VHH binders against p0dx41. Designs and how they scored, part 28

Target 1, 281 residues: p0dx41
Amino acid sequence: MASFIASDQDVKNFLTAPSMNDQEGIGFAYATDEAVLKALIPAPLKLMAPVVCGYVVHMGKPTFSAPYLEESLFALVSYKDKMMGAYPINLLLHGPGAESGVIAGREGAGIPKKLADDIELRRNDNSATATVERHGKTLLNVSWTAGELNDPSIMKQFAGQLALGKEAEMNSFFYKYDIDQHEDGTNHFSNVQLVATQLRSLADQVEPGNLSIQLESTDDDPFGELKVLKPLGAAWFHFDTSVMFNTLKLDEVDAATTMPKLLTGRYDRSFFNPKAATYII
Short names: E, the ipSAE of ESMFold2; O, the ipSAE of ESMFold2 at other seeds; V2, 0.75 times the mean of E and O plus 0.25 times the DockQ between their complexes.

## First folded at step 13 (VHH; framework vhh_5c3l_4)

Design z5 (at its last look DockQ between E and O 0.72; V2 from the best seeds 0.00; counts 0 for: pae O 3.5 > 2, unsure alone 62.9 < 65)
Fold by ESMFold2 at other seeds, look of step 13:
Structure z5 (fold): chain B 281 residues (1-281), chain A 127 residues (1-127)
Amino acid sequence: as target 1 above (281 residues)
Amino acid sequence: QVQLQESGGGLVQPGGSLRLSCAASGFTFSRYAMSWVRQAPGKGLEVVSDISSGGGSTYYADSVKGRFTISRDNAKNTLYLQMNSLKPEDTAVYYCAKETRYYKYTGSTYETEFDYRGPGTQVTVSS
């Protein structure tokens, strides 16, 4: 019988490590302005290359929700020159599982998730396209065509990110924080910390190819700031399994220097622009 | 040229079992999700089951859950449907279908498209 009170078994199941099984779609990389991208990366993370990576995927069998579509743009970064991985700048979700995915990711690891108005992903034979729409614009229009990368010299580096046939461990870096209210009713950020989620994934399909990509901006989603200077390549991929098996707390960080780089991936302008009739609670 | 060929249909009594096979050629089988689709007399097409390209994710229509099992052997380019506890309402032509990977949600629902299906195999369940 449904109830507002969850059973002990339901609570136990809720705490099981999340898995993003049966994930497939387009992954891509393009060169962008190094200074612009570097400025978006909060300390102590360091940018490793002037490259934006991203994907548009269908999450077919997530353990925490119904299926959904997800977009991300991310940078390649290191922590203390020892631990390398992805720093997602944004994630946009759409579909029946999207609301649950946003809640789980935001609360579980501080993942910069918002809802898209629409995401489409389509593959026919040796080509695929995807679009992401939010707030009146198509923010991302991406195509993959199987074959040669736009820049063949990056094949080894690109293929290493989407290794085929072996389980691979990957780090994703996020910043978590609390919003606390003072006795006078004003708010402040506390416990701003860098974390890494560690994923163990099995890619059973990776098909390299040519990237075509167009970005647009809205006031809430300034994707165009990450200019496409040169498309580098794309791939169609499928992960049979992808398990978030560990989360590491890496560092406490300064709120004043960090939070300006976190808010736009998590909130729209109405939330932090007082002249847009924002209510602060 | 995509070719799909179903086999394993036939006449069976209620409660019986059949195993359908679908031999695939003309495309890289392991790259595509596959479906079993059926058409009962006087009815439209119903997606019975589908399976992801790697075999790790499956879907079953409510009418067959717990009785049918989809599987694939990517080394043999073959899709299977194990059909147990067959009922007269399972009588249909069963088709193997290659899916178009098209994901778009209208509200809280989506439908999988397919771009090719085989000629089908007849399954008849009667006493």
Scores: ipSAE 0.224, ipTM 0.714, lowest interface PAE 3.5, mean pLDDT 87
Fold by ESMFold2, look of step 13:
Structure z5 (fold): chain B 281 residues (1-281), chain A 127 residues (1-127)
Amino acid sequence: as target 1 above (281 residues)
Amino acid sequence: QVQLQESGGGLVQPGGSLRLSCAASGFTFSRYAMSWVRQAPGKGLEVVSDISSGGGSTYYADSVKGRFTISRDNAKNTLYLQMNSLKPEDTAVYYCAKETRYYKYTGSTYETEFDYRGPGTQVTVSS
């Protein structure tokens, strides 16, 4: 019987490992301004290359929701030279499962997720396109055409992570924090910590190719700060299954130096500009 | 250019079994998710089951869960639907459909879309 009180079985099922089954779309990489990208990376993570990676994918059969589309831009980073992986700068979600995806990611690992107004992903034989719209602009317009990468010299770096028919593990790094309220009603940040999540994926399609990509900014989503200096390449991929399976607490970090780098990916201008919150509702 | 041809339908008594096949050509079969959809007399189309391009992820309508099994053989470009414990309400024309790789949502819809469907095969469950 439905109830605001979950059954013991519902609680047990809630704790089952989430899986992102039947995931496919465009993955890509481009070179950007090293100083700009490095400045976005909170300590103690270190930037490994002046490269922005990203994707636009359809999450076809997630175990926790209806399907949805997801965009991300991320950096390649190292934690103390012993853990390497992705540091997502943003994620935008759209579709019937998107609200659940935002809730799960924000609460589970502090993932910088917001909702897009629209995401479209389309593949015709050997080419594909995707667009991401939010607040009056196309933030991302990306195309893949099967064939040679824009810069073939990066093939070795890409090929090592994309073994067909074999499970691959990847780290993703996020910062979690609490927002607590003082007696006078003002807020402060506490318990700011670096965490890593781990993902085990089984790829059954990886098709490299040429990248075409354009970025734009709005006040809420400054994607254009991560300028496309050189497209490097793209691939169409399909993961039959992709399972999140571990969360590691790595470090406590200073709020004053860290939080300025976390807010834009998680909040819109209405949180920073009281006039915007007053005039645009 | 795209060709889908269903077979394996027929008349069967309640509780019986049938296996539907769909021969595919004119596209790279292994790159596409595939569906079985059905249309009962006087009714609209219902997605019965679908299967991911690699075969590892499946969907079943509640009305057929536990009774029907979708599978594919990418080496033979063939889609299958094993139909067990058939009921009179399973009577319909069953179509093989090539799913789209065009993803765009308006509102909270989650129905699968398809680019092409075959001419169908009749399944009749009657005593």
Scores: ipSAE 0.365, ipTM 0.777, lowest interface PAE 2.2, mean pLDDT 87
ESMFold2 (binder alone), look of step 13: mean pLDDT 78; pTM 0.791

Design z6 (at its last look DockQ between E and O 0.70; V2 from the best seeds 0.00; counts 0 for: pae E 3.0 > 2, unsure alone 63.7 < 65)
Fold by ESMFold2 at other seeds, look of step 13:
Structure z6 (fold): chain B 281 residues (1-281), chain A 127 residues (1-127)
Amino acid sequence: as target 1 above (281 residues)
Amino acid sequence: QVQLQESGGGLVQPGGSLRLSCAASGFTFSRYAMSWVRQAPGKGLEVVSDISSGGGSTYYADSVKGRFTISRDNAKNTLYLQMNSLKPEDTAVYYCAKETRYYKYKGSEYVTEFDYRGPGTQVTVSS
């Protein structure tokens, strides 16, 4: 019988390590303005390259939800020159599992997830396209064509990070925080901390190729700030499994200097401007 | 040209087992997720199980979970379905299907699931 009270077994199942299985789509990288990208990276993370990486993927068999589509743009960063990984600036989700994905990511690791109005991902033979729509615009339009990278020199830099048929471990960095209410009814940020999620991923398909990409902005999603100065390359990839096996708490950070860099990936303009207009959703 | 050919169907008693095979050609088999779908008399298509391109991730419909096992051999371009503890409700034509790489949702509906299927193999579970 259905109940608001979960069984003991349900609680145990809830606590198992999440996995993003049967994940495939377009991954890409492009050069952007270093000063602009660096300014988005909260301390103590340091930018490693003036490159935006990203993807549009189908999460085909996640262990925590129905399937969904996901977009991300992320920077390559270092923590104290000893841990390297991704710092996602945004993630947009669409599909039957998307609401669960947002809730799980926000609560588990402070992942900057919002819902997209639409995501489409399509591959025909040796080419693929993806689009991401939110609040009246196509924020991202990306294409991959199998073959040569736009800048072949990046192959040397990334060749060792992903090997077919072998598990690779990767870090992703996020900032968690609480929003607490004072006795007078006003809110404040507390417990602002840097965390790292650690993923173990098995790639069984990586097909490099040429990137074509356009970004646009809305007031809620200023993707165009991350200008495409030079497309570097794209690939179609498939991860058979991708298990989030660990989350590390790394540092406590200052709310005043950190939170301005976190809010737009997590909240729309209605939170910041009492005169914000009604959106069409 | 994509070709998919199922085999291994037949008549079996309730509680019995069958193993279905699907030979694939005309495409790079290891690049694609594959499915078994079935059509019972007078019913629409039901996805029974699917498997990722590398074989590490699987899906099973609730009606077959614990009884059926999907697998693939990428070196032989072959998809398999081991069917145990068969019930009369499993009676259907079983199709091997190549999944599409077109992902779009309209609400909860998946717009396109697969782009090719074979002619099917009959499985009949009858006392």
Scores: ipSAE 0.336, ipTM 0.765, lowest interface PAE 2.6, mean pLDDT 88
Fold by ESMFold2, look of step 13:
Structure z6 (fold): chain B 281 residues (1-281), chain A 127 residues (1-127)
Amino acid sequence: as target 1 above (281 residues)
Amino acid sequence: QVQLQESGGGLVQPGGSLRLSCAASGFTFSRYAMSWVRQAPGKGLEVVSDISSGGGSTYYADSVKGRFTISRDNAKNTLYLQMNSLKPEDTAVYYCAKETRYYKYKGSEYVTEFDYRGPGTQVTVSS
């Protein structure tokens, strides 16, 4: 029977490790302005290359929700030259599982997730396209055509992702924080921490090809700040399984210097200036 | 040329079992999700089940959950549907279908599109 009180079994199931099964879509990389990208990376993470990576994927069988579509743009970073991985700048989700995905990611690891108005992903045999729409614009329009990369030099940088039929481990870096309220009613940030979420993924399809990509901005989603100076390449991929097996606490960080780089991926302009958005009842 | 050929249909008593097969050629079978779709007399197409390209993920319509099992053998380019505990309501032409990888939602509705299907095999469940 439905209840506000979860059963003992429901609580136990809530605590099990999440996994992403049957994930597929377009992954891509392009060169961007190094100074602009570096400025977006909070200390102590260090930018490894002036490259934006990203994807548009369908999460076919997540263990925590119905299926959904997800977009991300991320930088390649290192932590103290010891750990390397992705630093996602944004994620946009759409579909029946998207609300659950946003809640889980925001609360569990501080992942910068928002809801998109629409995401479309389509593949015909040797080509694929994806679009991401939010607040009146197509923020991302990406195409992959099987064959040659725009710049073949990136193959060496992604060699580990080409290991078909074998598991690969990947790190993603996020910042978690709390929002506490003072006695005078104002809020402040506390416990601002760098974490690494670790994934073990089994790729059974990776098909390199040519990238075509266009970005647009809205006030809420300034994707155009990450200019496409040169497309580098794209691939169609499928992960049969992808298991989040660990989350590490790495460092506590200064709120004043860090939080300005976190807020726009998590909140729209109406949170900062209510007059910056249009409301239709 | 994409070709899909179903087999294994026929007449069966209620409560019986059938195993459908679909031989695929003319495309890289292991790259594509595959579906079983049925059409009962006077009705539209219903997706019965689908399976991911690697076989690791499956979907079943509510009307067949617990009774039907989809599987694939990528080495033999063959899709299967094991149908148990058959009911008269399962009477239909069953089609093997190759999915276009088209992922789009309109609100909560999933938009599914197929680019090829076979000629179908008749399954009749009757006393």
Scores: ipSAE 0.240, ipTM 0.726, lowest interface PAE 3.0, mean pLDDT 87
ESMFold2 (binder alone), look of step 13: mean pLDDT 79; pTM 0.800

## First folded at step 14 (VHH; framework vhh_5c3l_4)

Design k1 (at its last look DockQ between E and O 0.81; V2 from the best seeds 0.00; counts 0 for: pae E 3.0 > 2, unsure alone 62.3 < 65)
Fold by ESMFold2, look of step 15:
Structure k1 (fold): chain B 281 residues (1-281), chain A 127 residues (1-127)
Amino acid sequence: as target 1 above (281 residues)
Amino acid sequence: QVQLQESGGGLVQPGGSLRLSCAASGFTFSRYTMSWVRQAPGKGLEVVSDISSGGGSTYYADSVKGRFTISRDNAKNTLYLQMNSLKPEDTAVYYCAKEGRYYKYGSGSYTTEFDYRGPGTQVTVSS
């Protein structure tokens, strides 16, 4: 019988490690303005390259929701020159599992997830396209064509991370925080922490190729700040399994210097200025 | 040209078993999610089960969980469905389907588009 009270078994199942199984789509990388990208990265993370990486993927069999589509743009960063990985600047989700994915990611690890109005991902033979729409614009339009990378010099740097049939581990870095209310009704940030989620992924398809990419901005999603100075390459990939097997608490950080870099990935302009937002009805 | 051919259907009593096979050609079988879908008379298509390209993850409709098992042999380009504890409600034409790589959701939709399916095999469960 359905109930507002979860069974003991439901609670146990809720606590199992999340997996993003049967995941496929376009991954890509492009060069951008180093100073602009570096300014977006909160301490103590350090930018490793003036490159924006990203993807548009279908999460076919997530263990925590119905299927959904996800977009991300992320930087390559290190923590104390000893851990390297991705720092996602944004993630936009769309589809039947998207709401659950946003809630789980926000609550579990402070992942900067918002809902897109639409995401489309299509592959036809040796080419694929994806679009991401939010608040009246196509924020991202990306294409992959199998074959030569735009800049073949990056091939060896990426080859080992997506080797066929072998597990690859990757760190993703996020900032988790609380919002607490004072007795006078005003809010403050507390417990601002750098965390790393650790993923283990098994790729059974990796097909490198040429990237074509265009970005646009809205007031709520300023994707165009991360200018495409040079497309570097793209790949179509499929992960048979991708397990988030660990979360590490790495550092506590200063709210005043950190939170300005976190808010736009998590909240729209109406949260900053209630008269600034334009909504599509 | 993509070709899918089902076999293994037939008439069976309630509680019985059948094993469906699907021979695939004209595409790189090991790179696609494959599905079994069924259509009861006068009804739409229902996804019974699917299996990821590597075989590592599966989906089953609630109505068949614990009774049906999907599998694939990528070396033989063959998809299988083991159907145990069959019920009259399982009576349908069963189709082997290749999932496409076009992902777009409408409001409330859970489905992705199948780009090809076979001619189907009839399964009839009656006493």
Scores: ipSAE 0.433, ipTM 0.801, lowest interface PAE 2.1, mean pLDDT 88
Fold by ESMFold2 at other seeds, look of step 15:
Structure k1 (fold): chain B 281 residues (1-281), chain A 127 residues (1-127)
Amino acid sequence: as target 1 above (281 residues)
Amino acid sequence: QVQLQESGGGLVQPGGSLRLSCAASGFTFSRYTMSWVRQAPGKGLEVVSDISSGGGSTYYADSVKGRFTISRDNAKNTLYLQMNSLKPEDTAVYYCAKEGRYYKYGSGSYTTEFDYRGPGTQVTVSS
């Protein structure tokens, strides 16, 4: 029976490691301005390539919410030249499970999640399209057509992710922090730290192909800052299971040099400038 | 073209068991989420269960949790539903369905789109 007081079993279930099972959609990569992308990467992470990667996927059976659609743009980075992985710049979520997904990701690992106004993902035959809309713009319009990559030279980077029917382990890097309130009501950042989530995923579909992609910007979501200089490729994929099996605390980092690079993916302009909001009384 | 054929229905007493099968052809079975949906007399369609393309994750309606088990054999292009502890309210035509790959959520929508379904098999639970 529902109650404001959760049962002991509910609390135990709440603490279970999350899984993002039955997810599928378009993954992609494109070349962008190295200096612009490098500037977005907080220390101690190092940019490994002047490439933006991303996806638009349907999360069909997440263990922490109803299903939802998710977009992300991320950089390829290393930690101390020994641990490689994704550094997500943003994630936008839409659908019945999206609000819960934002809350879980923000609170659990500091994941830069916001809600989109709409996300659509469709595959017909050997092609697929996706769109992501927020605050009056289509921020992302992406298409995949099965076949040759735009730039076949990146096939080596896909090699591990092309291992159909085999589990692959992946790192994603996030910066987690607290916002604490001073006695006078103002806020400060504390406990700013680099963490890595480690996922074990089983792909049963990986279909490489050609990428077509267009980005737009709003004041709240400046996707166009990461200009598409050259489409590199896309793939349709399905992860039958994807389990977050480990989270590592890697470093504590300086708030003053780090937080400016974290806020746009997590907050809208009105949070930084109250006069940016439009309202009617 | 796409062909889905259910079998294994019949008459059973309450508490009994049935195993439904669905033979699939005309598409790459291992690449799609598959579902069982049912239609009880005078009722609309209800999604009973679904299973991801690799078989690693499943969904069950609350009314069947713990009693029904969905599975698939991708080498044989076959979907299964093991139905245990059957109740009179499980009486329905059971359809095998192939899910599509069009994802867009509107107000009040929590279901995935189905492209195709078979002709169905009757399950009747009566004492």
Scores: ipSAE 0.408, ipTM 0.793, lowest interface PAE 2.1, mean pLDDT 88
ESMFold2, look of step 14: ipSAE 0.316; ipTM 0.755
ESMFold2 (binder alone), look of step 14: mean pLDDT 78; pTM 0.787
ESMFold2 at other seeds, look of step 14: ipSAE 0.406; ipTM 0.801
ESMFold2 (binder alone), look of step 15: mean pLDDT 78; pTM 0.783
ESMFold2, look of step 16: ipSAE 0.343; ipTM 0.762
ESMFold2 (binder alone), look of step 16: mean pLDDT 78; pTM 0.792
ESMFold2 at other seeds, look of step 16: ipSAE 0.205; ipTM 0.708
ESMFold2, look of step 17: ipSAE 0.272; ipTM 0.731
ESMFold2 (binder alone), look of step 17: mean pLDDT 78; pTM 0.790
ESMFold2 at other seeds, look of step 17: ipSAE 0.398; ipTM 0.790

Design k2 (at its last look DockQ between E and O 0.67; V2 from the best seeds 0.00; counts 0 for: pae O 4.4 > 2, unsure alone 61.7 < 65)
Fold by ESMFold2 at other seeds, look of step 14:
Structure k2 (fold): chain B 281 residues (1-281), chain A 127 residues (1-127)
Amino acid sequence: as target 1 above (281 residues)
Amino acid sequence: QVQLQESGGGLVQPGGSLRLSCAASGFTFSRYTMSWVRQAPGKGLEVVSDISSGGSSTYYADSVKGRFTISRDNAKNTLYLQMNSLKPEDTAVYYCAKEGRYYKYGSGSYTTEFDYRGPGTQVTVSS
């Protein structure tokens, strides 16, 4: 029977590791302004290339929710020159599982997740398109056409990360923190930590091609700050499995220098500005 | 290159049976929902039946429910349609189709749109 009191088995199941099975969509990369991108990367992470990577995917069988669509833009970074991986700047989720996905990611690893108003992902023949809408604008409009990359020279850089039929391991870096209330009701940040999640993914479909991409900004989601200087390429892919098999707590970091770089990906302007309002009904 | 090839059509009397086959290549067949669609003379395309990637979930149009059975053999990359109790209104070109990927949530979670279809096989039901 349903109850506000969870069973011991429910608690045990709640603690199992998440996985993102049966995901597919468009992955892409483009060159951007190095100084702008570097400024967004909190210490101790270091930017590896002046490239924004991203995706729009359907998460078909997540273990923690119903299915949903997800967008992300991320940088390629290293930690102390010994661990390399993705630093997601944002993730927007849409669909029946999206609310649960935001809660799970925010609470579990501090993942910068918000809800989109709409995400569409469509493939027909040898081309695909995706759009991401939030707060009155299409923030991202991306297209893939099967064939040659915009810049074929990037093939060597990414070849091992999308090896067909082989499991690939990737790090994703996130900053976790607490927001605690003082006895007087004011808030403070505590326990600001750099975390790495380690994913093992099996790609069983990868179709490289040409990227077309446009970004726009709203006050809440300034995607246009990550200017598209040069499209590099895109691919349609499917991951049969993508399992988070390990999580590492790497470092404690200074709240004053770190939190300004974390807030926009996690909160809207209404958290910072009493004159800011967004009405989506 | 995605290839779909239908077979098994022909002329049959009302009440008769046919079994359609579709050989698939050039993609990971076991990953995709597959469909049979038909086009009657002078009509648009009509979805007849769908089957999930693992074969455990099926859909049938009301006009064929109880008479047609969709199945698949993922080891042989083959889709089937068993057509029993055929009626003259079943006369059409039948296409094997690989569903496209169209993800949009709102008034529905997942809509059917076809990436590829074969050249079709003619089914004619007449006395």
Scores: ipSAE 0.185, ipTM 0.685, lowest interface PAE 4.4, mean pLDDT 86
Fold by ESMFold2, look of step 14:
Structure k2 (fold): chain B 281 residues (1-281), chain A 127 residues (1-127)
Amino acid sequence: as target 1 above (281 residues)
Amino acid sequence: QVQLQESGGGLVQPGGSLRLSCAASGFTFSRYTMSWVRQAPGKGLEVVSDISSGGSSTYYADSVKGRFTISRDNAKNTLYLQMNSLKPEDTAVYYCAKEGRYYKYGSGSYTTEFDYRGPGTQVTVSS
């Protein structure tokens, strides 16, 4: 019989390290305005390059949900000059596993996940396209064509990141927080923390190529503020496995200086702007 | 560049057998679901059989179940169709097809396959 009470075995299964197995799609990088990108990076993280990286992928066999599609834009950052990794600015999810993926990521590591209205990812022959739609616009339209990178001088950096057949570890940085209520009924943020998730991934397919990319904005998702100054390159890739095996607590940080950089990736602006429309279904 | 080349077709009597082969290149063959698709004269395309990338899962159209067997050799980048107990209604051009990667979710919808296919091989079953 189904029950609101999970069995002991179900609880144990729930606690198994999550893995994003059979993941494939388009990864890309482009140069952007350094001052704009740097302003989005909360202390104590530091921007390492004026480059936006991103992807649109199908998560084919996640261990925590049905399959889903995911988009992300992220910066390359350093923590204390000793840890390098990704700082995702956003993640948008779509598909039968998307709701579970948003809940798991938000609760597990404070990952800035929201639901997209639609994501499409298509590959034929030696080219691929993807689109991400939310709130009336196509926020991202990206294409990969196998062959030469837009900027071949970047190949040295990409080759180091694209090592096939060998497990690689990568850090991703996120901020977690609580929302607590005062005795007078008003709310405040507490326990604002910088964390790092650590992934161990095995890439068994990487096909470099030319990037074509267009970004658009809505009030809720201002993707276009990260201007494409120069496309650098793209690749079609497949990860056989990608296991999130650790989450590190790195720093406690000040809410007043940090939260303004976190809210728009996690909440729609209409909930916080009394002059904006609300969505009623 | 994806390239698919079918072979092994021909003229055969009813009740006979043929083995079709498809040589593949220009992509990582072992990662893709492969299909045999046929087109009888004046008819639309029919998916005859599919085989998963590792070979562990297969599909057969009702019209060929028990008579046709799909297989693959990932080391040789080759797809096969063993066709036994052939009937006149099996007369068609047979195409080797590579599954495209197409991911889009919607209400009651499922992923449609985009077909890159070879030039085909003619199978004619006639007495």
Scores: ipSAE 0.261, ipTM 0.757, lowest interface PAE 3.1, mean pLDDT 87
ESMFold2 (binder alone), look of step 14: mean pLDDT 78; pTM 0.787

